VH-VL binders against q9vpl3. Designs and how they scored, part 376

Target 1, 224 residues: q9vpl3
Amino acid sequence: RGKINIQRPKAPHYERARVVAVTQPKYPELPKAKSCFKTRAERTQQQQENPYNEIIAREVRNWLDHSRLVAFFHLSSITADDIFRVRVQLHKQNLHLKSYGSKIIEQAVKNTRYEAIVPLFHSNHCIVFSPDPEKTAALLRIVRRVPQMVLLGGIVEETMLSRNQLVAYAQMPGLHAVQAQLVQTLSQAPGHLIQQLQAHQNSFVQVLDVHAKNQMNEETPKST
Key: E = the ipSAE of ESMFold2; O = the ipSAE of OpenDDE; V2 = 0.75 times the mean of E and O plus 0.25 times the DockQ between their complexes.

## First folded at step 12 (VH-VL)

Design D138 (framework fv_anetumab; at its last look DockQ between E and O 0.32; V2 from the best seeds 0.67)
Fold by ESMFold2, look of step 12:
Structure D138 (fold): chain C 224 residues (1-224), chain A 121 residues (1-121), chain B 111 residues (1-111)
Amino acid sequence: as target 1 above (224 residues)
Amino acid sequence: QVELVQSGAEVKKPGESLKISCKGSGYSFTDYWIGWVRQAPGKGLEWMGIIWPEDSYTRYSPSFQGQVTISADKSISTAYLQWSSLKASDTAMYYCARDYGIYESYYFDYWGQGTLVTVSS
Amino acid sequence: DIALTQPASVSGSPGQSITISCTGTSSDIGSYDYVSWYQQHPGKAPKLMIYEVSNRPSGVSNRFSGSKSGNTASLTISGLQAEDEADYYCSSYTSSSTPYVFGGGTKLTVL
């Protein structure tokens, strides 16, 4: 749907590393040898994985396991104030903006069904996690204020969605269970079926609003 | 029932200040963008700017940047359009409207009744 | 720098179908599916009739339909009725800096 003929330039890598590095604990360093050669212990330590990467990777796995909505963005150059303000607005909607290095993401999704997301992290990225997939529309309204965050796609109810599929999902108001069923349909349906579902969204919302009022008294966003 | 109720018509002189209001009800006011649209007498619609009411973040049309101030008071679900010094060319109908679009989809699903501003010497 | 071009006036007889065009460029209507249409009766606020090229909001008659081909969006009103006499405006996304660009408007006259 949104067709961008020219991709945004790759975001500066050091800006993500700067934000993440401030929050990471330093691993204690051993004293250097008095000669220019390395000891055997120093050589074996160089071959060991950085253990802080595994701790952070476990955090990412926990977010992935407990989030029914995950959205991936390309992140261009942005001021610390602007990203902080959008993080606050997202947090108020139970949307959690995070940044992790590409090696952390690789380690986090290794041997999981989400290994397919690794190529998305060739450039600077950020990720939004939420337990509330009904907040996808709120997410996409808030990020409109930051053109530096370019939507790449996401995961809804453990199903990977393209950018256009995620936007289509967000436009479907109604009960959470109905939106989850439509995510399964969108992931498997040809493009013409997705268009038909979008064209009938209005009448579908009306039926769900009557049902929700009678049973749940849930607030359903107007989509029309 | 979503409703946007605007303040009443205004008759002003050039150089005077003015602040008009738009009160939203029937929905979560801080979850949607509010826009302002101008319509000069006998002319078409012109977008002026939008605001995110939760923290009052604003964007202005290049044509109106520096000429008006858009603000909001979320505690009373009200958005504002303000001039520090009116000109005769500011004579127009001014609408507030709720934006219901997502991502790159921008459209106004509910509109206020309009506020007529007349600026004459 | 984008302007959306609409005919100044269109007319039709009751029961006929009419189409109002809205022409942009490959950088807006040609690149995005984010066109909306608004109806405005004299002295009234605009009313959303179509969003995202072809979607009708709740309460809008299915006599109103929208489409797009290349750089031109179209609003079609079938079964023309007297109450359809109004001004019609298209709007399109162009960029994050100019997300609402309106056409000049089309006065529909029902003969």
Scores: ipSAE 0.726, ipTM 0.874, lowest interface PAE 1.1, mean pLDDT 80
Fold by OpenDDE, look of step 12:
Structure D138 (fold): chain C 224 residues (1-224), chain A 121 residues (1-121), chain B 111 residues (1-111)
Amino acid sequence: as target 1 above (224 residues)
Amino acid sequence: QVELVQSGAEVKKPGESLKISCKGSGYSFTDYWIGWVRQAPGKGLEWMGIIWPEDSYTRYSPSFQGQVTISADKSISTAYLQWSSLKASDTAMYYCARDYGIYESYYFDYWGQGTLVTVSS
Amino acid sequence: DIALTQPASVSGSPGQSITISCTGTSSDIGSYDYVSWYQQHPGKAPKLMIYEVSNRPSGVSNRFSGSKSGNTASLTISGLQAEDEADYYCSSYTSSSTPYVFGGGTKLTVL
């Protein structure tokens, strides 16, 4: 029985080689996970038909409808930890930081008064919601700690504001303070007008009195 | 009324540690940044850094990074500036100030009275 | 180190109008409207006089006004008074590693 040369096995006889070649198990190519090869279009379509997206879109709409302050931020290379920290600080001020996908936002605001915000959501973004527009300054002080949060604009009292307008709004005295100033200014105006009107009337009466006195003196006949 | 009151003047030797304080009153201490500004004798103002007192988040000028530590105790509305090892070059007036600015606007609307730190051998 | 450039000193007579300049770069004053001015009397803490180029805090005299053109901000003091004699510092937001920078200061003398 010839020593099987394990170092250089003799090529099998042609017939054996043929049988071995035919009997070699053809392992089916591992099904490329269909999920990995879904076209961008297929992925987008699946996302649109997801009932979960509708629920989230409703949530977004609810936040928009109940918020008097909405601020939009671009996120540039921010870490999850940084987001968490700023979220905590914002929450302490009753400011709610949320992040949604662009498609969800589009769905949420479609055919609404908020449709104009869609162009702001082409990149990584977050939204801060608040029921109190007076918290705008607080918001902008807190976000200073995170340079990666770039202010894009916002909505205050149902009015869309640019970045600069939102900053300007935050710098204004509170509505009540402005109203108080306005009332004070308006309350002072009638007093000045009355004083000016009375001054002219008093001057006129004085002139008439002088004139009357002069006429009386001319009518007194010099009794020679 | 908003007021910042700083600790008294300090005379130290090189190598000593120091911690000076700034107490805020008349406003919500945790809702505004507090900054520190150095002024060497006969020199101008230098921005050192700022702190958010609520969680003690700090931002330093590169020139002061690692040279000083800014901290705060919100429970007593107090901010601190500290050195681990003083140098003669640290001799200066140090001011704390409230940063009233928002977003990219930085400005100090209220200032402490200053703390003079003298470091001499 | 990014520094804003101020004249070392300016002088004026009582009743005159004087202007202090603060020159920066396109990375600070040129790009942003976040210039502030501080007044400092000898031995006193600085006082905010102007913020965001032209805004006056409450209690600051209307004699103080701020403006900006290009890379240069200006503080104008009209009707100069003896009490205005002080050091004046400009400051600005910067896009550099240091978010805030002061000018070198200007000594104002009232003659």
Scores: ipSAE 0.848, ipTM 0.932, lowest interface PAE 0.6, mean pLDDT 88
ESMFold2 (binder alone), look of step 12: mean pLDDT 90; pTM 0.928

Design D139 (framework fv_anetumab; at its last look DockQ between E and O 0.36; V2 from the best seeds 0.69)
Fold by ESMFold2, look of step 12:
Structure D139 (fold): chain C 224 residues (1-224), chain A 121 residues (1-121), chain B 111 residues (1-111)
Amino acid sequence: as target 1 above (224 residues)
Amino acid sequence: QVELVQSGAEVKKPGESLKISCKGSGYSFTDYWIGWVRQAPGKGLEWMGIIWPEDSYTRYSPSFQGQVTISADKSISTAYLQWSSLKASDTAMYYCARDFGIYESYYFDYWGQGTLVTVSS
Amino acid sequence: DIALTQPASVSGSPGQSITISCTGTSSDVGGDNYVSWYQQHPGKAPKLMIYEVSNRPSGVSNRFSGSKSGNTASLTISGLQAEDEADYYCSSYTSSSTPYVFGGGTKLTVL
């Protein structure tokens, strides 16, 4: 439990769902008991929660839109004190630990390319957001103290990465500079793009392959 | 350049207390784990524990839990290993080392020179 | 207890290749766990030679290589040289409470 499958990388888009399934609990879901009658308390609760859920979903969307690094974790039982201490350590590195209900996540990513992340949130989870992808190594060093946080994967510069890809990405020297150059390449005219694709790179093949397969149409480059 | 400099050799008697130090330089001290490793005379390496210097969160090897105290003073980039009451069996070389691993990768990339602790009657 | 078994000694002549084994269980060396290797000359601190099973730190000769098969990790030294004479230790992740377990060490003698 808690093991990273770094030694045997898996295929990015298809195998990511399979890797996630291995790390999820297999307990049966509690059946939804439906009554022929809804109570007044249930109706009032539903009405109260709808505006709250939309506000939180907008918060999640805002984090996704403004974070160049997003990391997804399965979260096992942990004391409030321990999770608070981790949140503080992450915050010192501009890493923001959040948790949201699966229905809120569904609402936040609806009609986006990120709808594929919804299955990650069927069980206990947490998410780390950051505007600085060079903090990926810091994130992964800090979370070593929290075996209850099991890395599932992430998003770097709007590219979905598996667990192994995210760890490999974190270990690349000059990650920020490489990431900025990739964004500039995607934003340039087609002729210049061909010339820059000939540029040398060390371990970026996995990210480029995943990026090309996703064929992102609404790309707005963000400079660092 | 990354460097870990440990305090000098110690000769003590059983029952005495001791605190040895490990000062890190050439890197951001609070951004990396520091571990302590013991090597008894003629014996192999034994992991004792690690510390996150920023908030002093510690994790001890089960073999050493309750036997020693690991601490840090981030203001002077220094980690410590401390005994309240030394035993003759504590005679060993003690190393501090920086852990450079991320996520579930654990390894020591830089080591201090070692502190020899001798406990004799 | 030492969970990782290494031979007590191994020897070779200059120019030969030698292999030092590190055998554990499915809970440490086996499976997806990482293994690292350390070299220790007499009177000196250990030096990292291999991390994450097969990765070599900057400044470590390419004569040193690491691998793993089943519950056994291996450190291979090709083109053996006199300065390779030292003690070698493997280390493996075991659990979140014991992320470092060392082998008993192997004394390499260069004949």
Scores: ipSAE 0.741, ipTM 0.880, lowest interface PAE 1.0, mean pLDDT 79
Fold by OpenDDE, look of step 12:
Structure D139 (fold): chain C 224 residues (1-224), chain A 121 residues (1-121), chain B 111 residues (1-111)
Amino acid sequence: as target 1 above (224 residues)
Amino acid sequence: QVELVQSGAEVKKPGESLKISCKGSGYSFTDYWIGWVRQAPGKGLEWMGIIWPEDSYTRYSPSFQGQVTISADKSISTAYLQWSSLKASDTAMYYCARDFGIYESYYFDYWGQGTLVTVSS
Amino acid sequence: DIALTQPASVSGSPGQSITISCTGTSSDVGGDNYVSWYQQHPGKAPKLMIYEVSNRPSGVSNRFSGSKSGNTASLTISGLQAEDEADYYCSSYTSSSTPYVFGGGTKLTVL
């Protein structure tokens, strides 16, 4: 009985080898978890169909519709702690810092007057909302705390402003101050007109008085 | 009217601690940055640092980082500059000032009258 | 190191116009429009004269004007008066880490 060489088993006869090769169970390759290889496109599509995204998009729209001041910021390597701290400071001024995904923003503003803001949201961004446009200066002072917050632009009173325009707006005197100045200027106009009208009347009276005096002097007969 | 009033002149010895004050009035103290500027005798202006009084967030010049401490008490509208150990080289006029700028525009629109600090052996 | 360079001294006669320059070492100094000017009389605190290159605060005389060309900001004082004799400092935004840089100062003498 030939010692079965366990270390180097003789290759099976060709026919047996063929049968073994054909009968070997082909284990289906474990489906590579599709979740790990979802293309950016597939991930984007799944996010769009999420009912939760629709709810958040409506929230964003609501903020846009009720805010008189909206400022857009790019976030460059900011920590969650830093965001929290600045959020607290902004909140004290009735400024509301929110962060939304770009897809949510796109969905929220689609077919609206705000559609032009979509190109601003290609990276990490945050939005600051306020019902008071006079808080623009306060906002821009507070954000100095966080150099990682880069101002991109904003919306003030339904008008889209560039970065520079928003800064310029913040530097302007408040609407009430401007209105007060306007009222003061307008209130001075009637006074000047009255003075001019009175000046002409006074001049006319003076001329008439001189004329009357001259006529009286001519009528006084030289009593020889 | 906006006004910043600083504490009086100080004469100290090397190694002593000092805290000088700047009180703001006529505006919302917590809504503006307060800065400190040093001016050595016969020298120019040097920015030291700034503070946001609402939560006492501070930024320092690299030259003054760790050398001084800037703080604020918003309840009394007062900012502070302090040294733990004075040096003779700390002899200078120190000004507090309100920053009225926004975003990347940095400028001081109102200044305190200055506090003279003299450190001599 | 970002530095602002000013002439050490400038002089002029009463009624003349003089200009003080402030030159940055880098194109990044002052950004496009973030230069300020301060006047300091002897023994007094600095006073803001110009902000954002060309803007005058309330109460500052219209004799003071600011401009910028390239990396050089300029303060012009027209109709020079004796009271204008003072030290003048420019300041500029430089970076987020060092938002304030002062020039070395210029002593203006009225002859």
Scores: ipSAE 0.848, ipTM 0.930, lowest interface PAE 0.5, mean pLDDT 87
ESMFold2 (binder alone), look of step 12: mean pLDDT 90; pTM 0.928

Design D140 (framework fv_anetumab; at its last look DockQ between E and O 0.53; V2 from the best seeds 0.70)
Fold by ESMFold2, look of step 12:
Structure D140 (fold): chain C 224 residues (1-224), chain A 121 residues (1-121), chain B 111 residues (1-111)
Amino acid sequence: as target 1 above (224 residues)
Amino acid sequence: QVELVQSGAEVKKPGESLKISCKGSGYSFTDYWIGWVRQAPGKGLEWMGIIWPEDSYTRYSPSFQGQVTISADKSISTAYLQWSSLKASDTAMYYCARDWGIYESYYFDYWGQGTLVTVSS
Amino acid sequence: DIALTQPASVSGSPGQSITISCTGTSSDVGGDNYVSWYQQHPGKAPKLMIYEVSNRPSGVSNRFSGSKSGNTASLTISGLQAEDEADYYCSSYTSSSTPYVFGGGTKLTVL
């Protein structure tokens, strides 16, 4: 991305700067040559780029707001046929493959808790959105056919997950089975292992807390 | 509950064609990869290839590329392994198996019972 | 082209603990790469015993455990029983274009 021809610099106040030494010496002749000033078409293009970027950034915000699963990938070069076939397979599972410029991502997540994701988009990338977090395993199973897509991490139920955490999430059996498995493991595990499982449990409790707040507002106050 | 049922044993002559089948049940057939594994008599396991049944996307082991055809009919939850011209060296047990792995993980969690193919004069 | 090396055979007495090795390279067994293990009794289909280096599928006895150190994965069977007599295969991937390779197999004999 170049800055030239897109952005106008902040101009100094005209009353302070009479720097145009070329403007006054001669009155212009009626030229047949094109003007050095921007044409109406160039200014219209510049205006189109600004509103277009804002529209696309709003689209990204809408996807982020309405997706309970978001997965981020680095994308190496790939043929249009291969990426199209993968997009179709993902779409059949309600998984939506998108790609956006890094500047648009920056604009979309500015002043949100997701601002930390911006560095992921400095290289070629793609994003998969879905309202269905239970489709994470399906996503990662389909992606196996595309070595050009390298998982970086994701967001599940508004919780940021690293690459390894997202893969672990995808392999979990179910909410009740996960709770039972954690209780059984904590009953038998050494202290080091219990601490690791409690860290993962805290992540899942935060996901469950989001669900609980969506259904009902329950908290336990503490007093002495 | 998950079950892979393969077609019965085959006795063939060199030069004949053959198509053997693997029918999946007890799970969503189009949501998982299916692989084919060969085992010659008294020998080890050899991976032949893998298919994504939903759109029939297929990858082959270099040793078997061009030697066999892997296909699927998702409407009847069935994968196939096919030869256009059998050789005596194709005598082996052939297994289909479901691949449960995600991302960079590759393993077969359920296997068919095997189809014995005997190619002799 | 890359083969995983297993001993041709191992043996042990009932009640003993035995270990079967699977040696490869940093590009298949080493590093963050996954290894799986399969058991095959004569005339039967293989059965998954260990996946992702050390995980047991549901229904597999906790006498079976997996581990990895450097470029070598290990399957350990504790409390050896007669029914453990079988062939054992390790498996790994070598690249995303050839995701499966099997070791040559190890015949376990229970004396």
Scores: ipSAE 0.670, ipTM 0.843, lowest interface PAE 1.5, mean pLDDT 79
Fold by OpenDDE, look of step 12:
Structure D140 (fold): chain C 224 residues (1-224), chain A 121 residues (1-121), chain B 111 residues (1-111)
Amino acid sequence: as target 1 above (224 residues)
Amino acid sequence: QVELVQSGAEVKKPGESLKISCKGSGYSFTDYWIGWVRQAPGKGLEWMGIIWPEDSYTRYSPSFQGQVTISADKSISTAYLQWSSLKASDTAMYYCARDWGIYESYYFDYWGQGTLVTVSS
Amino acid sequence: DIALTQPASVSGSPGQSITISCTGTSSDVGGDNYVSWYQQHPGKAPKLMIYEVSNRPSGVSNRFSGSKSGNTASLTISGLQAEDEADYYCSSYTSSSTPYVFGGGTKLTVL
């Protein structure tokens, strides 16, 4: 029996080779998911044409249009559990935490007054919506729970505010309190004016009386 | 008017457990952080931790982590500070305080009257 | 360790103006505007005197003012009165795991 050359096995007999060739498992080439070869441009275009994105974009616009308080946060390595917990706390205060993709936000605010917010959405972000601007302080207290939520800015009463401005706004007395103070201050002003006007009139009358008395004394002829 | 009322002075022995209380009134208890501050005799103020009373979320100073437990019962507007096993070194005045700050502004605007804890053999 | 350094004691005569300093050891202490000051009389709870470097709570005398330059915050008391004799503590936000840090305290004596 010839030494089986293990290094260069003799080609099998033709019939054996045929059987081996037919019995070789044809592993189906894993369909290279066409999605993996889509150019960035194609992926971006497909995302833009997704009817679902349009629906979500409309939702975002609806939130923006009906909210008097909108706050933008960057999320730095936050867990889903942490987000859930803070969402629950915010919800109790009628604050609604939402997260949207950057492209959806861009689509939602395109050609609107909110277009200026687009640059804020370059990374992982969330938005908090509220119909009540007085909840700004409550929002900023709750957010302390999650240091990973970094305040970027917000919109209050249709005005875009920086981070610092939003914090400052939250520290101000409520609009009603400020209005009450203003009314109180304005109501005190007329009283002071009336007092000043009366003081001048009284002084004038006194001067006239003195003058009249002096004239009467000069007209009394010294009856020699 | 906002008020924080703490429980009375405590005299304990080493190894005993203790729970002191701080009751808030005059404001929405669940809408503000409550902090605890320790002051050893003749020493300065030390921040221990804070709690969000609505869901009892707590943050501790590293120095007090595992040494004490901060809790709250929102139904009665009360915060608690407790020890499982007191040490002589725990002898101090303990204050609760309301944090009025927002976001990165941390300050206490209202303070309890303090609870003196004396731990002696 | 993040620390706020205060002088151990300061003194002044009635009517004078005195300043208590609070210096952070790190740039991470106090952020730009998050320093607070507390007054504590013997046997009493601390009282907030200044927040956010220069803001005065309602009911606090206008004799108390706060400022900050660099890493040093300052509490100034003008027209010093006998009642101002107390311990004063600064506090600051820190970006570390500890959001609160207190200074060591300053004993103010009115002579």
Scores: ipSAE 0.847, ipTM 0.929, lowest interface PAE 0.5, mean pLDDT 87
ESMFold2 (binder alone), look of step 12: mean pLDDT 90; pTM 0.927

